# Ledger of designs, part 17: VH-VL binders against PDZ domain-containing protein 8 (Pdzd8)

Target 1, 198 residues: PDZ domain-containing protein 8 (Pdzd8), of Drosophila melanogaster (Fruit fly) (q9vyr9r83to280)
Amino acid sequence: HQESLRRASALVSLNFVMQFLFHEFKNSNRVRKWFYRKLSIELDELISKTTTGKLLDKLTIKELELGDQFPDVKSLSVHNVELDKDEQRIENLDLLLDINYVGNFTTSIDADMVLGKKGSITLRVKQLSGMARLQFTRKPYTHWSISFLGDPELILDIESKYQGRQMQSNITNLISNQIRKAVRRKHTLPNYKLRYKP
Below, E stands for the ipSAE of ESMFold2; O stands for the ipSAE of OpenDDE; V2 stands for 0.75 times the mean of E and O plus 0.25 times the DockQ between their complexes.

## First folded at step 4 (VH-VL; framework fv_rosmantuzumab)

Design k2 (from r13 with heavy chain F55W T57Y D102T S103E, light chain T98E; at its last look DockQ between E and O 0.18; V2 from the best seeds 0.00; counts 0 for: pae E 14.7 > 2, placed apart)
Fold by OpenDDE, look of step 4:
Structure k2 (fold): chain C 198 residues (1-198), chain A 122 residues (1-122), chain B 111 residues (1-111)
Amino acid sequence: as target 1 above (198 residues)
Amino acid sequence: QVQLVQSGAEVKKPGASVKVSCKASGGTFSDYAIHWVRQAPGQGLEWIGYIIPIWGYAGYNQKFKNRVTMTRDTSTSTAYMELSRLRSEDTAVYYCARESYTESGYEYFDYWGQGTTLTVSS
Amino acid sequence: DIQMTQSPSSLSASVGDRVTITCKASQSVDYSGDSYMNWYQQKPGKAPKLLIYAASSLQSGVPSRFSGSGSGTDFTLTISPVQAEDFATYYCQQSYSEPYTFGAGTKLELK
């Protein structure tokens, strides 16, 4: 068994490293705050830009569980690399990844709705998979991003309550659809664009 | 294909009320907001409001808020707009329209009813 | 409320011509890099028909001779080359905020 592990591919090795790091840091304050901030931004945009959002005054994240697994990288390749001619450092790096996430990312959200009504949503990502571009770039500022090349497979488990009552399945489906649209809008090429500054 | 079919022409006296219907077919009803837009003779388009059928939530142009009521019947996939205390200025063609989203999340009116002519006269 | 100023109110053109219609919003209709502007075509006795959404995206089934451009407060609809079936009234519409508002319309007539 140990000998077989020694013969593991670089890709397998990478996955092990990423899994290790994920478990090491997923509960760190820095990582959790980062996710919290990112998710909060997404929720704010949901309220402002969608028909469903018109029913919402405020969304508050009550629980955030980053799950028990890092996305599996099924393949990795270099798509593009650009070097700074003067400093001989990487200016831009585009990697193509085939990823499969089954880590059960879960978030619980309280919703202040119009007319003083209350709602709650529990969202679990059962699966997120597809080809993605991981980009490291210095333009317009140093940052990284990940975007899907096409519509990823996204399986969600959504529970929603309105005034303490379980929402109908069609409402849950509507929410799910809005999330998928958001992914397409913000995290899928060619629609992805940098919208925020540091 | 999605179709919105509206009720027939109406003739009303000032002070009366009118209720126009908009029946959707060829697609899901509850998942799409239905908007109402009117057009006075020879004039442009004026947005009145909308209803989200799945919740029955309605939003109104403040110009009409005290006179307009939008409702829906999900069992018949029909949206209704009721306008009360009618005035001569309410004479117009009233349209229902479905608000839809692209895959990128943009909102637009993709399907429209044929329009309902309302004439308010003494 | 966002006011939409559309110009010209009317214009005459011949088949084959290039025409441009302008729409100005009283405030920016951009959000997160997207422009919430739509264009509609309306023929007499008919309901409006969507042509362009998100300022520059062509609705499915709409001929490529229609195009939209602009951002912020200034937007344009271009028809080139104009065809016989294009003579109609065109409206811009913002969906940035309620109440949704339309331009006053531009009537494209045959010269």
Scores: ipSAE 0.050, ipTM 0.662, lowest interface PAE 4.1, mean pLDDT 88
Fold by ESMFold2, look of step 4:
Structure k2 (fold): chain C 198 residues (1-198), chain A 122 residues (1-122), chain B 111 residues (1-111)
Amino acid sequence: as target 1 above (198 residues)
Amino acid sequence: QVQLVQSGAEVKKPGASVKVSCKASGGTFSDYAIHWVRQAPGQGLEWIGYIIPIWGYAGYNQKFKNRVTMTRDTSTSTAYMELSRLRSEDTAVYYCARESYTESGYEYFDYWGQGTTLTVSS
Amino acid sequence: DIQMTQSPSSLSASVGDRVTITCKASQSVDYSGDSYMNWYQQKPGKAPKLLIYAASSLQSGVPSRFSGSGSGTDFTLTISPVQAEDFATYYCQQSYSEPYTFGAGTKLELK
């Protein structure tokens, strides 16, 4: 009982610190450019590698807002730690996190489509929650990765337009489901591990 | 209820073309891909391709490259598959099937047409 | 292309039996926590009918005597207990990558 209370207290402190840092840096030009670049890479992959991407000429990010909240870490455990005896340093650090995000990340994307048609999508992430694995490693090079274990709970609000007119709700739901599919392709074990350099 | 009704049986000579129709009713046409699958006599099932009605975009099994064209008419909720330069090996029952998906994005074929028999003989 | 090996090609059963049909994919069909494997029933002269999607999920209106299991490359359809209306041909199908491919079929016959 006492050990679980100590871990819970440390976790509350971690969440408070991360939320504070998020609010200090979320409007930083460097932070916003980093997210813009990452989203642009995912959009380029959508155009080049998916069935629906064959209907699109270009996707352009018009708006990117990081939202009001950093993800809340509901539990955190060390899954694995490996040390390099000769270097006296951490070789691998593997963490398991139960996260809940309700920060309303928002992006607006303009689509140039075949036959000269125009579309737009505004996407807001209302909820993203699940168990995630966060790994830091030094081989083959120093990097980190994050992936969900199984399908996360993902709730989206989507507004879409075609030639300036609202699209039907069934079409908006289809777009939502294709976005969910794309996210799972890149961010859920065992199919993919997205790696980031420090 | 969703229902797919296909055009009637066809008899063709080698080298001809055939166009099979698939009319959807009782549901939304434009939101769901229509796939085409064939079955030669006494054989299993073979996937041909699909069309996405809202954009008119089609994807094809490369086995049929340059011989198959898929189109649709949204005003009549009808998908079409045209197969050209017919051979005797194209003798089969041709099915249309509607793709559906779960909220998590899993895609599967939930409704099928009754089939259209094509006979290609010299 | 992903090859689907279905076994057995045919089998005989009596009403009330437990029947197991297997399907092996030439590579994993798992993605994002789902196995992209579907099972269909086809009766003579009729279109295929979906029974199981995502390896183990029962389609609406399909009796609970049908069940699916497996992941990766190895999948199983089970019918227990077999009913008179279950004598038909069964196909597995992967929807992981294009071209989508089907197993060769398993014919379930009355003993």
Scores: ipSAE 0.000, ipTM 0.461, lowest interface PAE 14.7, mean pLDDT 79
ESMFold2 (binder alone), look of step 4: mean pLDDT 92; pTM 0.935

Design k3 (from r13 with heavy chain D31N A33T I54L T57I A58T E99G D102T, light chain D30S T98D; at its last look DockQ between E and O 0.72; V2 from the best seeds 0.00; counts 0 for: sugar tag NYT H31, pae E 7.9 > 2)
Fold by OpenDDE, look of step 4:
Structure k3 (fold): chain C 198 residues (1-198), chain A 122 residues (1-122), chain B 111 residues (1-111)
Amino acid sequence: as target 1 above (198 residues)
Amino acid sequence: QVQLVQSGAEVKKPGASVKVSCKASGGTFSNYTIHWVRQAPGQGLEWIGYIIPLFGITGYNQKFKNRVTMTRDTSTSTAYMELSRLRSEDTAVYYCARGSYTSSGYEYFDYWGQGTTLTVSS
Amino acid sequence: DIQMTQSPSSLSASVGDRVTITCKASQSVSYSGDSYMNWYQQKPGKAPKLLIYAASSLQSGVPSRFSGSGSGTDFTLTISPVQAEDFATYYCQQSYSDPYTFGAGTKLELK
C-alpha cells in the first residue's frame, strides 16, 4: 500500500488482478455453481469407482465457501509451446506455476452410508502449495488442466462425524491421509485426471 | 495396555480357506485401522491389507485381492482375515497390527498381534 | 509399487558398538514435510516391534540409543551403543502408498 507498490512487477500485478477478480466473482451464482458441479462430479466418481465408495449411497454438499483469497502465483513460466504448422496457432501450451494457497477453502459434506448410517465431513484447506503445470491443449480434444508436478504441501483442517458423533482424532487423521493419497493419485503428474473444456 | 490377541495355529489343505481372528483390547477398536501382515518361514514381511473397523472399509494388496476378505465385529472388537484358495506358498505366520496416525495422516503400526501360524500342506 | 532396498542384509557387532542400517526407496516416500518411513525390530518367534516412525520419531518406550534419519528415498537407522538385547532383525517400511512394503530385513548378530 506504499508508493513502492507502484513499481510492482508483472507477476505482482497479475496476482493483484487475480485477487481482485476472485473477490468480485467468488460469490457469483455462475462461479459457485461451477465449483459445486465440479465437486459433485468428483464425489460421484468417488462413489462409483472406489472401494470406499461402495459404502456410500449419497454424498451431498451442504456448504461451500470458496475462501478469502485466490492462490498466490509465486512464479510463472512457459515450459513448452507447440504450434500448429499450418495454422500457426497454439496446439499445446504448458505453463509452470509456483502457487501458494492460504484462502481457507471450506466444504461441508453429508454422507448417506449403507445400512442407513450417516456421516459428515467438514474440510478446510489451510494451505496448498507447490509447483503446478497449467496445460492448454487441443489433443485429444481442446481442454485445459492443472496438476502438481510433485506432492504439494497440503495442510487440512478436518472435522468429521459418524452417526452424529464427533470422530476421534485418529479417524480425522485417517481421512487426511486418504485425501493426501487422492491428491497424489488424481492431481499430481503423471496421474492427473482433471480436464476442462475452455 | 493395548493388546491384539490372534486365534490359534491353523493347518489346511491346498484349495481350502482359513479365517484368522484378531481381538483388540485396552483401547478404542473403532478409532484405528487393523492391518494384516504375513511372514513366510525365514522370509521378510509382506503387507496383505487393512480394514477400518468404524466403516468396514478395506484395502487389499492386489496380490491377494481376489482371495482375501477382511471383516470386523465392532461389538467384540475383533477383526477377521479370510484367505481362500490356499496354496503351499501361503504357509506363513500371519500378524494383525494396529495402524495409528499422526496429525498429518502419517501411518505406523504401533501394536502387533502375537501371530497366527498357517501351514498349508497336502 | 515402492521397493525398499535394505542394507546390509546382515551385520555383526559387539556390545557397545555403533551400527547403521540403511533403507532406500525406489521413489520418494516424503510428502509435505513428512517422511513415510518406519522401522521395526523383530526377535525370533516374536512379532515386530515399532522403533521409529516418521523417519525420525522415537516410539514411546524405545531406548534413546535408537535413532532414525533421512528423507526422500534414503533413510538410516542407528543403534548406539548396541546392547545385548538389540541383537535381532530390523525392517524398514514405507506407508507412503499402497501397497505398503517392507525392506528385506537386516539381521544384527553378536560378533
Scores: ipSAE 0.207, ipTM 0.751, lowest interface PAE 2.5, mean pLDDT 89
Fold by ESMFold2, look of step 4:
Formats: structure tokens, sequence, C-alpha cells
Structure k3 (fold): chain C 198 residues (1-198), chain A 122 residues (1-122), chain B 111 residues (1-111)
């Protein structure tokens, strides 16, 4: 009983701190620029690596909103810990997190297509939930990464338009399915590396 | 009353190309995906690929190694599949099928063309 | 590629029998409680016809004697009672990932 209460109290504190930090930094130019950069990389790959890119002249990110909430951590456990030989510091730390996100991350992308045609997609993440692995490591250099262990639960709200008209539901459903398949294929979310002076 | 009507049977020699058509009626052509599936004599079904007519986006089974090209003409509600560098193993019935999606993203083939028989022989 | 193993490859039945056909995927074709499995019927010389989508949903115009069940990797098509017009070949098909793949088929024969 006391162990369960201690664990629950720690998780509540963690979630409060993370929500506080999220709201303090979500409008930061550094944070916003990071998200723009990551999304821009994905759009560039779409243009250069797919047959869809042959139909596209220009993709423009019209809206990028980080949403109302940071992901809620429902459980947290240590999966692996490795120490250096002198026991002075941690070389590797793997954490397992049960995450539930309902923060409504939203992006809108306009497409200028060949022959002067125009399209747009608005994507809102209504829910992203699953078990994730968060790894901190010093090998080969200090960085971190995050990935899902299996396919996460992903609920999307998608609106798509072509030539100013809202697309039929079958086409919107097709787009949603392609996004879900891409997420399932990767089994991970985008990650970046942070370096700490050793 | 959705119908998919395919072009007639073809006889080709090895190394040639064939282009099969699939004309849709009784619905909006651009609202759906068109898939192509083939069936060799006495064999099961093999998925070749798809085209999304609204966007012209295609996806092909890698087995066909750039031998297949799918196109469409939205003004005539017709999809096309062209298979090049034909081999005797390409002898089969070729079907087009309409792909529909539910709001949960389940794709299924609700209407099929009558099939186009291709015979590749010397 | 996801391999679809149907069994049996053929079976004999009389009108009135209950028939069960199984389909096993080489990996899960289910996600978030949804199963990306379809069943088709093909009569000799004809195009396939959709019977069941999403593992268990009956297509409009298909008789209720057809039913589907299963999740993950294991799926079942049941015909009860078998009618004279049901002697045909049955295919399962996954729409979970590209390339879409079909089972090898199960031929349902009279007797």
Amino acid sequence: as target 1 above (198 residues)
Amino acid sequence: QVQLVQSGAEVKKPGASVKVSCKASGGTFSNYTIHWVRQAPGQGLEWIGYIIPLFGITGYNQKFKNRVTMTRDTSTSTAYMELSRLRSEDTAVYYCARGSYTSSGYEYFDYWGQGTTLTVSS
Amino acid sequence: DIQMTQSPSSLSASVGDRVTITCKASQSVSYSGDSYMNWYQQKPGKAPKLLIYAASSLQSGVPSRFSGSGSGTDFTLTISPVQAEDFATYYCQQSYSDPYTFGAGTKLELK
C-alpha cells in the first residue's frame, strides 16, 4: 500500500512538473523552430522520394500548434541501468513509460500542385497512447532517444480539401489510413540528440 | 449501380507490352482507389498495385520491378494498367477492383471488373 | 510481406453442413481492436465477390449464413448452413500493409 501511494505521488509530481515546463516553453522560438525543422524534413522527403512529389510544386506549413497539454505519464519504470566501472555515473538508462496524449497537436499544410491546382490537409492528434522507451546514453556520445515498443493507439482528426472543396469521406479515410500505416511501419516517433558535457 | 468494365482479351508475344483498361460507371470515379489483381490459370490471387485517380498516386508490388505502370483519365472514368517486357509467366486473368475505406481505415474491394485474359506465348 | 495461410486447401461438404475455413497471418493484422482482414468468394470463371470486411462485418447483399471472426493472426470464415450456390473458392486477404496479400484459397466442393 505505502509503495503504491509513493509511486502514485511521484508520478503526479512528474506530470505536474512536465506540464509546467511545457506551458513555460511551448511558445519558445527554439521549441517552435525545432518542430518546424522536423516537419519540414518529412515534407521534403515526401516531395523527393515519392510519386506524390511529382504532382507537388510547393508545400507550405500554414499552422503549427503544439496543443494544450503535455503527454500524461501513467506509469514509469526502469528497464535497464548500466554504470561505469567506477560507479561514478550512469552510462545507460532505459525507461518504460505508459503515455497518454490528448493535447490536440495541430498542423495545417497547403500544397500547390501542378497545373495550378491546390490542396490542403489539417491534421489534429486527438490521442496518442502507448508504451514508450526513453533511453539516455553516453555511448558513443551523450544523447537520448524515444520510441514506442509496439504500435501506439493513434486517433486523428483530418480535414482535407482539393481546389477549395472538402474532400469526400472515402478520400479522407484513405489519407488517415496512409498516415496510420506510416506510423505503424516506423514503430517510433521522431527523436533528436542532446549532448551533455561529460 | 457501380460497374467496372474491362477491355477485351489480349494475346501477346514475350517482350511485348499490354495495356488493360477499366471503366467505372454508376459512381464518382475520383472518390475511390482502383486496385489491380491477377490470377494465373489454376492459381490464387496476386495483388499488383493501385492508383488513386484523384491524385494520380500509385503504389506497386515490388515483384513487378518497374514493369507496371498505372494511369487514369478522369474525364472518361477509366483506369489503365500497362505491363511491359511480358513473359510467359504473365499469362493470367487481370482484374481491376474498387477500393473503399471505412472511417476506421479498413480498405476492402467492394466491386470488381469482369477480368481481362492475357495470354503470352511464342 | 505478410503471408496468409489458409486451411484447408479444399474440403467437401453437403448442402446443410456447417463449414469452417481458417486463415493465419504471419504477423498480426490487427491494430487498436480493428482487424484488417477481408473474405472473398470466387465462382469458376467469375471475378471475386466481397463477403466480409474488417474480419466480421457482412457486406450488403451477402446472406447471413456467412460469418467471420478472429483477430491478431487467426481468422475464421463460417458458412452455416451450406447452400448449393456456396460451392466456390474462398480467399482471405489482408489490407494491413503493402503489398496486400491473399491466402492461397480454399475450394469448397460438393460431397
Scores: ipSAE 0.012, ipTM 0.604, lowest interface PAE 7.9, mean pLDDT 81
ESMFold2 (binder alone), look of step 4: mean pLDDT 91; pTM 0.942

## First folded at step 6 (VH-VL)

Design k4 (from k3 with heavy chain T33A; framework fv_rosmantuzumab)
Fold by ESMFold2-Fast, scan of step 6:
Structure k4 (fold): chain C 198 residues (1-198), chain A 122 residues (1-122), chain B 111 residues (1-111)
Amino acid sequence: as target 1 above (198 residues)
Amino acid sequence: QVQLVQSGAEVKKPGASVKVSCKASGGTFSNYAIHWVRQAPGQGLEWIGYIIPLFGITGYNQKFKNRVTMTRDTSTSTAYMELSRLRSEDTAVYYCARGSYTSSGYEYFDYWGQGTTLTVSS
Amino acid sequence: DIQMTQSPSSLSASVGDRVTITCKASQSVSYSGDSYMNWYQQKPGKAPKLLIYAASSLQSGVPSRFSGSGSGTDFTLTISPVQAEDFATYYCQQSYSDPYTFGAGTKLELK
């Protein structure tokens, strides 16, 4: 009972601090540039490594808004922890987090396509919820990886244009389907392909 | 009404290639996905892949990826599936089907072509 | 790949019967309270016809005697009461992940 109360208090404190820091820094140039860089890497992967990318000449991020809220952590457990020989430094850390994100992260991307055609999408993340695994390791280099244990609940608003005209609803629904499949491929265990390299 | 009309039956020798067409009418070809599914005699349905005609984006079942190519001509609202290096086990009826989506992004095949019979024999 | 196990492979029924066909996915095909499960009917020499999409949504023009249910890995198609035109082969299909996969089919035959 006491242990469960202590853990609940710690989560409240963690969420409060993370929300405070998010609202304090969400419009800072450093934070916005970090998200821009991460998104740019993902878009470069799409262009260079996929069949879809063969139809794309260039992708440009036109808007990046971090939204209204930081993810809420509903539970946090240590799945595994490994210390160095002196028991002073974390070598490996594996955390399970039950997250609920309702923050309206929004990005607008312009696509220059083959044969001079142009498209754009505006993507807003209304909700992202699920059990996430956050892994940290120092070997062979220091990195973090984030993945979901199952298919997360992802609710998106999408606006799509092709040649300056709003696309029909079925095409927008199709784009939503493709984004969901991409998220599952990259961010669902055992696929921990997105890694942070400081 | 929406209709998918496929090209006629084909008889091919092993090692040859076949190109099947699927012409869409009574709707907007470019706003949907076109999928290809085959059915060997007396057997069930097997998904081959798809094309999104608006963009020319394709996805293939890995079983066929080195032998199948999907293309489209938006001016004639026609999708094509070419299967190369044919074997006797490619003998089947080949269907095209329209992929439609719910508002939540869930895909289903609401209209199907009449099928194209392919016979591969020496 | 997601394997679709459909049962039974065949069943015999009379007009007026209630029949149930089951489909089991090797992993969950549900997301956000809905399921990427479709049901098709195929008559000999004809293309398949969509009956049910998203596990339980009846396709426009399909009679209400057809109904679908289930979530996660276990799904059922129910036909009640069976009519003469319902004797055909039925297939389940997942559209949750590539490659899309179909069950092996259930042939509904007249007793």
Scores: ipSAE 0.366, ipTM 0.741, lowest interface PAE 3.4, mean pLDDT 84

Design s10 (from k4 with heavy chain G59Y; framework fv_rosmantuzumab)
Fold by ESMFold2-Fast, scan of step 6:
Structure s10 (fold): chain C 198 residues (1-198), chain A 122 residues (1-122), chain B 111 residues (1-111)
Amino acid sequence: as target 1 above (198 residues)
Amino acid sequence: QVQLVQSGAEVKKPGASVKVSCKASGGTFSNYAIHWVRQAPGQGLEWIGYIIPLFGITYYNQKFKNRVTMTRDTSTSTAYMELSRLRSEDTAVYYCARGSYTSSGYEYFDYWGQGTTLTVSS
Amino acid sequence: DIQMTQSPSSLSASVGDRVTITCKASQSVSYSGDSYMNWYQQKPGKAPKLLIYAASSLQSGVPSRFSGSGSGTDFTLTISPVQAEDFATYYCQQSYSDPYTFGAGTKLELK
């Protein structure tokens, strides 16, 4: 009984510390530039490596707000751990996290499209929830990757414009559907993984 | 008065190509997806792919990917599906359908064209 | 690809009967509490007509005797009471994942 209470207390403490760090640093120039850089890399990859990207000449981030909350970790377990034979250090670490994000991350992106057409999209992540797998590996290079075991719950608020005019609601709903499909395709095991390289 | 009107019946020989048109009226074209579905005689419905006319974005079912091309002409509110290297198994009625979305993002086909009959025979 | 298994392939009924048609997806077509399942009716020589979208939402202009239910992998279309104009072929369709897939169809026949 006390062990269960201790574990619950530890998780509450972890979430409190992570929320504190998030609120302390979310508006720092360094943290905001890091997120801008990571998002820019993802957008460049989308342009260069997808069929949809062939319709796009350039994507520009016009606004980026990290929102109100850090993801809440409802549970955390160690799925796998492997030690380096030589140094007794972690070679592979595989964590399962039940996460609930309700933080209103917002980005506004301008799109320069083929034939001189222009679009823009403002995307707000109202909720992202699910079982995530966080992996650390040292080979072929040291990196962290995150993926979802099943479809995450994703609630988006989207506003879009094409040639300076607000899009009709059906097109906005269609764009929302395409984004949800892309998240399922790229970030659900065994598919493409979101990666962080230190 | 939303309506999708398709081109007329086609008879083709194996190895030929066919281009089917789907003209939208009543403000249907630029705000919706246009899907293509076929039905062989006595068989069920088979999804081919879609085009989002506003952006020219397409998706093709892998079964047809190397033989199908979807395009649109925004000046005439017309979507096209071209199927190449035709086989007798491509004999079917080809439908275009409008993809509508609820505010929560469900897609459904609320309007359908009347169908275009394609016969592939020697 | 998500495979849609529809049963029965044919069904005989009389006017006034209650009939049910089932559709099973090879994997869940529900997302965040909602189901991406549509039902269509097709009469000979005609294009399909939308009856139900999002598993249970009745399309405008469709009679209330048609109803849809289900979630996850198992879905049902119910027609009650069956009327003379309801003898047709019915198809389920998932719009959850590309490629979109249809069931093989259920032919409702007069007995």
Scores: ipSAE 0.503, ipTM 0.799, lowest interface PAE 2.1, mean pLDDT 84

Design s14 (from k4 with heavy chain F55W; framework fv_rosmantuzumab)
Fold by ESMFold2-Fast, scan of step 6:
Structure s14 (fold): chain C 198 residues (1-198), chain A 122 residues (1-122), chain B 111 residues (1-111)
Amino acid sequence: as target 1 above (198 residues)
Amino acid sequence: QVQLVQSGAEVKKPGASVKVSCKASGGTFSNYAIHWVRQAPGQGLEWIGYIIPLWGITGYNQKFKNRVTMTRDTSTSTAYMELSRLRSEDTAVYYCARGSYTSSGYEYFDYWGQGTTLTVSS
Amino acid sequence: DIQMTQSPSSLSASVGDRVTITCKASQSVSYSGDSYMNWYQQKPGKAPKLLIYAASSLQSGVPSRFSGSGSGTDFTLTISPVQAEDFATYYCQQSYSDPYTFGAGTKLELK
């Protein structure tokens, strides 16, 4: 009984602290550049490695807004932990987090396409909820990775233009379909890892 | 009022190629995806791939990827599927179908062509 | 690839009956609250016709006696009451991931 109440109180405190840190740092140049770099890498992969990329000459990020709140953690459990016997340092850590994100992350991308055609898309993440796995390891060097265990709930708001005109709703919905498929395909991939080196 | 009208039956020898057409009438061809599905005699349905006519973007079932090519002509609202290096097991009815999307991005095939019968025999 | 197991492979019914056809995906075909499951009807010598999309949405022009339900891996098509024109083959289809796959079909036959 008492421990259940303590754990609930701890989650409230964690979420409060994370929201505070998010609001303090979301407008930081370092944080903005980090997200810009990560998104640019994904867009470069899209151009070079996909069939859709054959249609694209260049993608440019015109807007990147981190939104108005950090994900809420509804539950947190330790799936696996390995300690360094000598120092009691964490060598490997797997956390399972039930997250609910309603922060309105928004990005606007301009596309220069083949034959001089131009398009643009504005993507807003209205909601992202699900069970996430956060993995940390020190060997051979310190790195983090995040993935969703199952199908997250993802609600997107998409606006698209082609040659300066609003696209018809079915084609916008088709773009939404392609984005959702890409997110699903990558949500369990273990090869996207953040690496923090000196 | 929306119709997909396919080209007529084809008889081909093993090793040949076939090109099937699908002409869309009524509605806006370029705002939808066109999918191709086949059905061998007495068998079920098998998805081959799709084309998004607005941009010519294609996606193919890996089973057919090295033998199938999908193209379109937006001026005639016509999609094409070419299947090469034909084998006897390619004998089937080939359908084109229109891919429509809900606001959440869910895809479904709302209109189908009448089918094109392909017979591959020596 | 996602495998679609449809059952039964055939069933016999009389006009006025309630019939149920089931479809099981080898993995979840639901994402973000939506189920990527469609149902089609095919009569001999004809192209398939869409009945239900997104697991439970009735296509315009399709009679209300057809209904769909389910989520995750387990889906059901119900026809009630069965009419003479409903004797046909029914297919489920997932559009969750490429390649799109269909069930093997259920043939509804008159007793």
Scores: ipSAE 0.544, ipTM 0.821, lowest interface PAE 2.1, mean pLDDT 85

Design s17 (from k4 with heavy chain I57F; framework fv_rosmantuzumab)
Fold by ESMFold2-Fast, scan of step 6:
Structure s17 (fold): chain C 198 residues (1-198), chain A 122 residues (1-122), chain B 111 residues (1-111)
Amino acid sequence: as target 1 above (198 residues)
Amino acid sequence: QVQLVQSGAEVKKPGASVKVSCKASGGTFSNYAIHWVRQAPGQGLEWIGYIIPLFGFTGYNQKFKNRVTMTRDTSTSTAYMELSRLRSEDTAVYYCARGSYTSSGYEYFDYWGQGTTLTVSS
Amino acid sequence: DIQMTQSPSSLSASVGDRVTITCKASQSVSYSGDSYMNWYQQKPGKAPKLLIYAASSLQSGVPSRFSGSGSGTDFTLTISPVQAEDFATYYCQQSYSDPYTFGAGTKLELK
């Protein structure tokens, strides 16, 4: 049907533009600093707010690569939109996105632990897929938030070392489990607290 | 073959502390999680918490967090669970169990200790 | 906390029967298409023994008459045909979220 073909064409154009912008700007200092800042905040939270953090002295990001591709948007729908009194600006915007990411985002983190022990983890995101909710709000302050409506599919490659030696597979699998649990708690409804609700 | 051997039965008074041991033999102790689960007489299973011996990381069920401590000694491949401020409702069989993970990150308890009976009575 | 509801609490069967035990989670225990559900068998005076992990994977050394199925919130353990050594208490367990929780148990008894 013509309507379905038009929508498919629009998504192809959107994805093409997003991939172009990603490749154009993925190596910019502004974009890289933004990702470093976001990841550093998450790592600081891990150290300060968890029992695991009691055994960690310092976490250092030693590598960050944004990967090869931007997420593909397979569908996009407007769940809610609110305009200001003059209908000139968007006050609230709530989008539902079916996303598929296969871009190989990679980060390496060094851990200095208590008693002089040292560890390192290299994480590569092979796939991240799911239905996401993207929210924009101006009140009380302008901000964006993202969360998944259900559990996203997350496929990771993990390489881990402790005291300079590669860890056994069971420990690496355990670390993978902890990361998936953290993603579910922070970024999946209903387990994730949004700053605002429509 | 992997085997988990626990310490013997304990009888304690209310307000006391108990420390139960779980010694692993066969296979590698440090590459697995050790979980603790209890079972009151005639009741079901209740999860207490875990330790990852390689790092010493622990996680506790909030119900027990203010009175349970888990430790390990890697040289003897032994994990310990200490429960303080004992009450009569802590009377139970306490099990240690080995936590194994699939490549997808699924945890399951593949080997269990024989259990340690704790009786709390005055 | 995720609550696990097992049914029935007790079940009578004869050797050769097919029995099904059901476990319902108060919220989904699946992630990335997989389910964090384990089944254990416990005989009187003994520690639990792992039968099934990840909802449907049979533990090494466990007879093929045991099988598990389900996803999301609803899971089943099937024993077919029941043998004399299968009369025991069975527990489901979720390992999706802390604290890990077990069902109340199902006691399988000889008719």
Scores: ipSAE 0.539, ipTM 0.804, lowest interface PAE 2.1, mean pLDDT 85

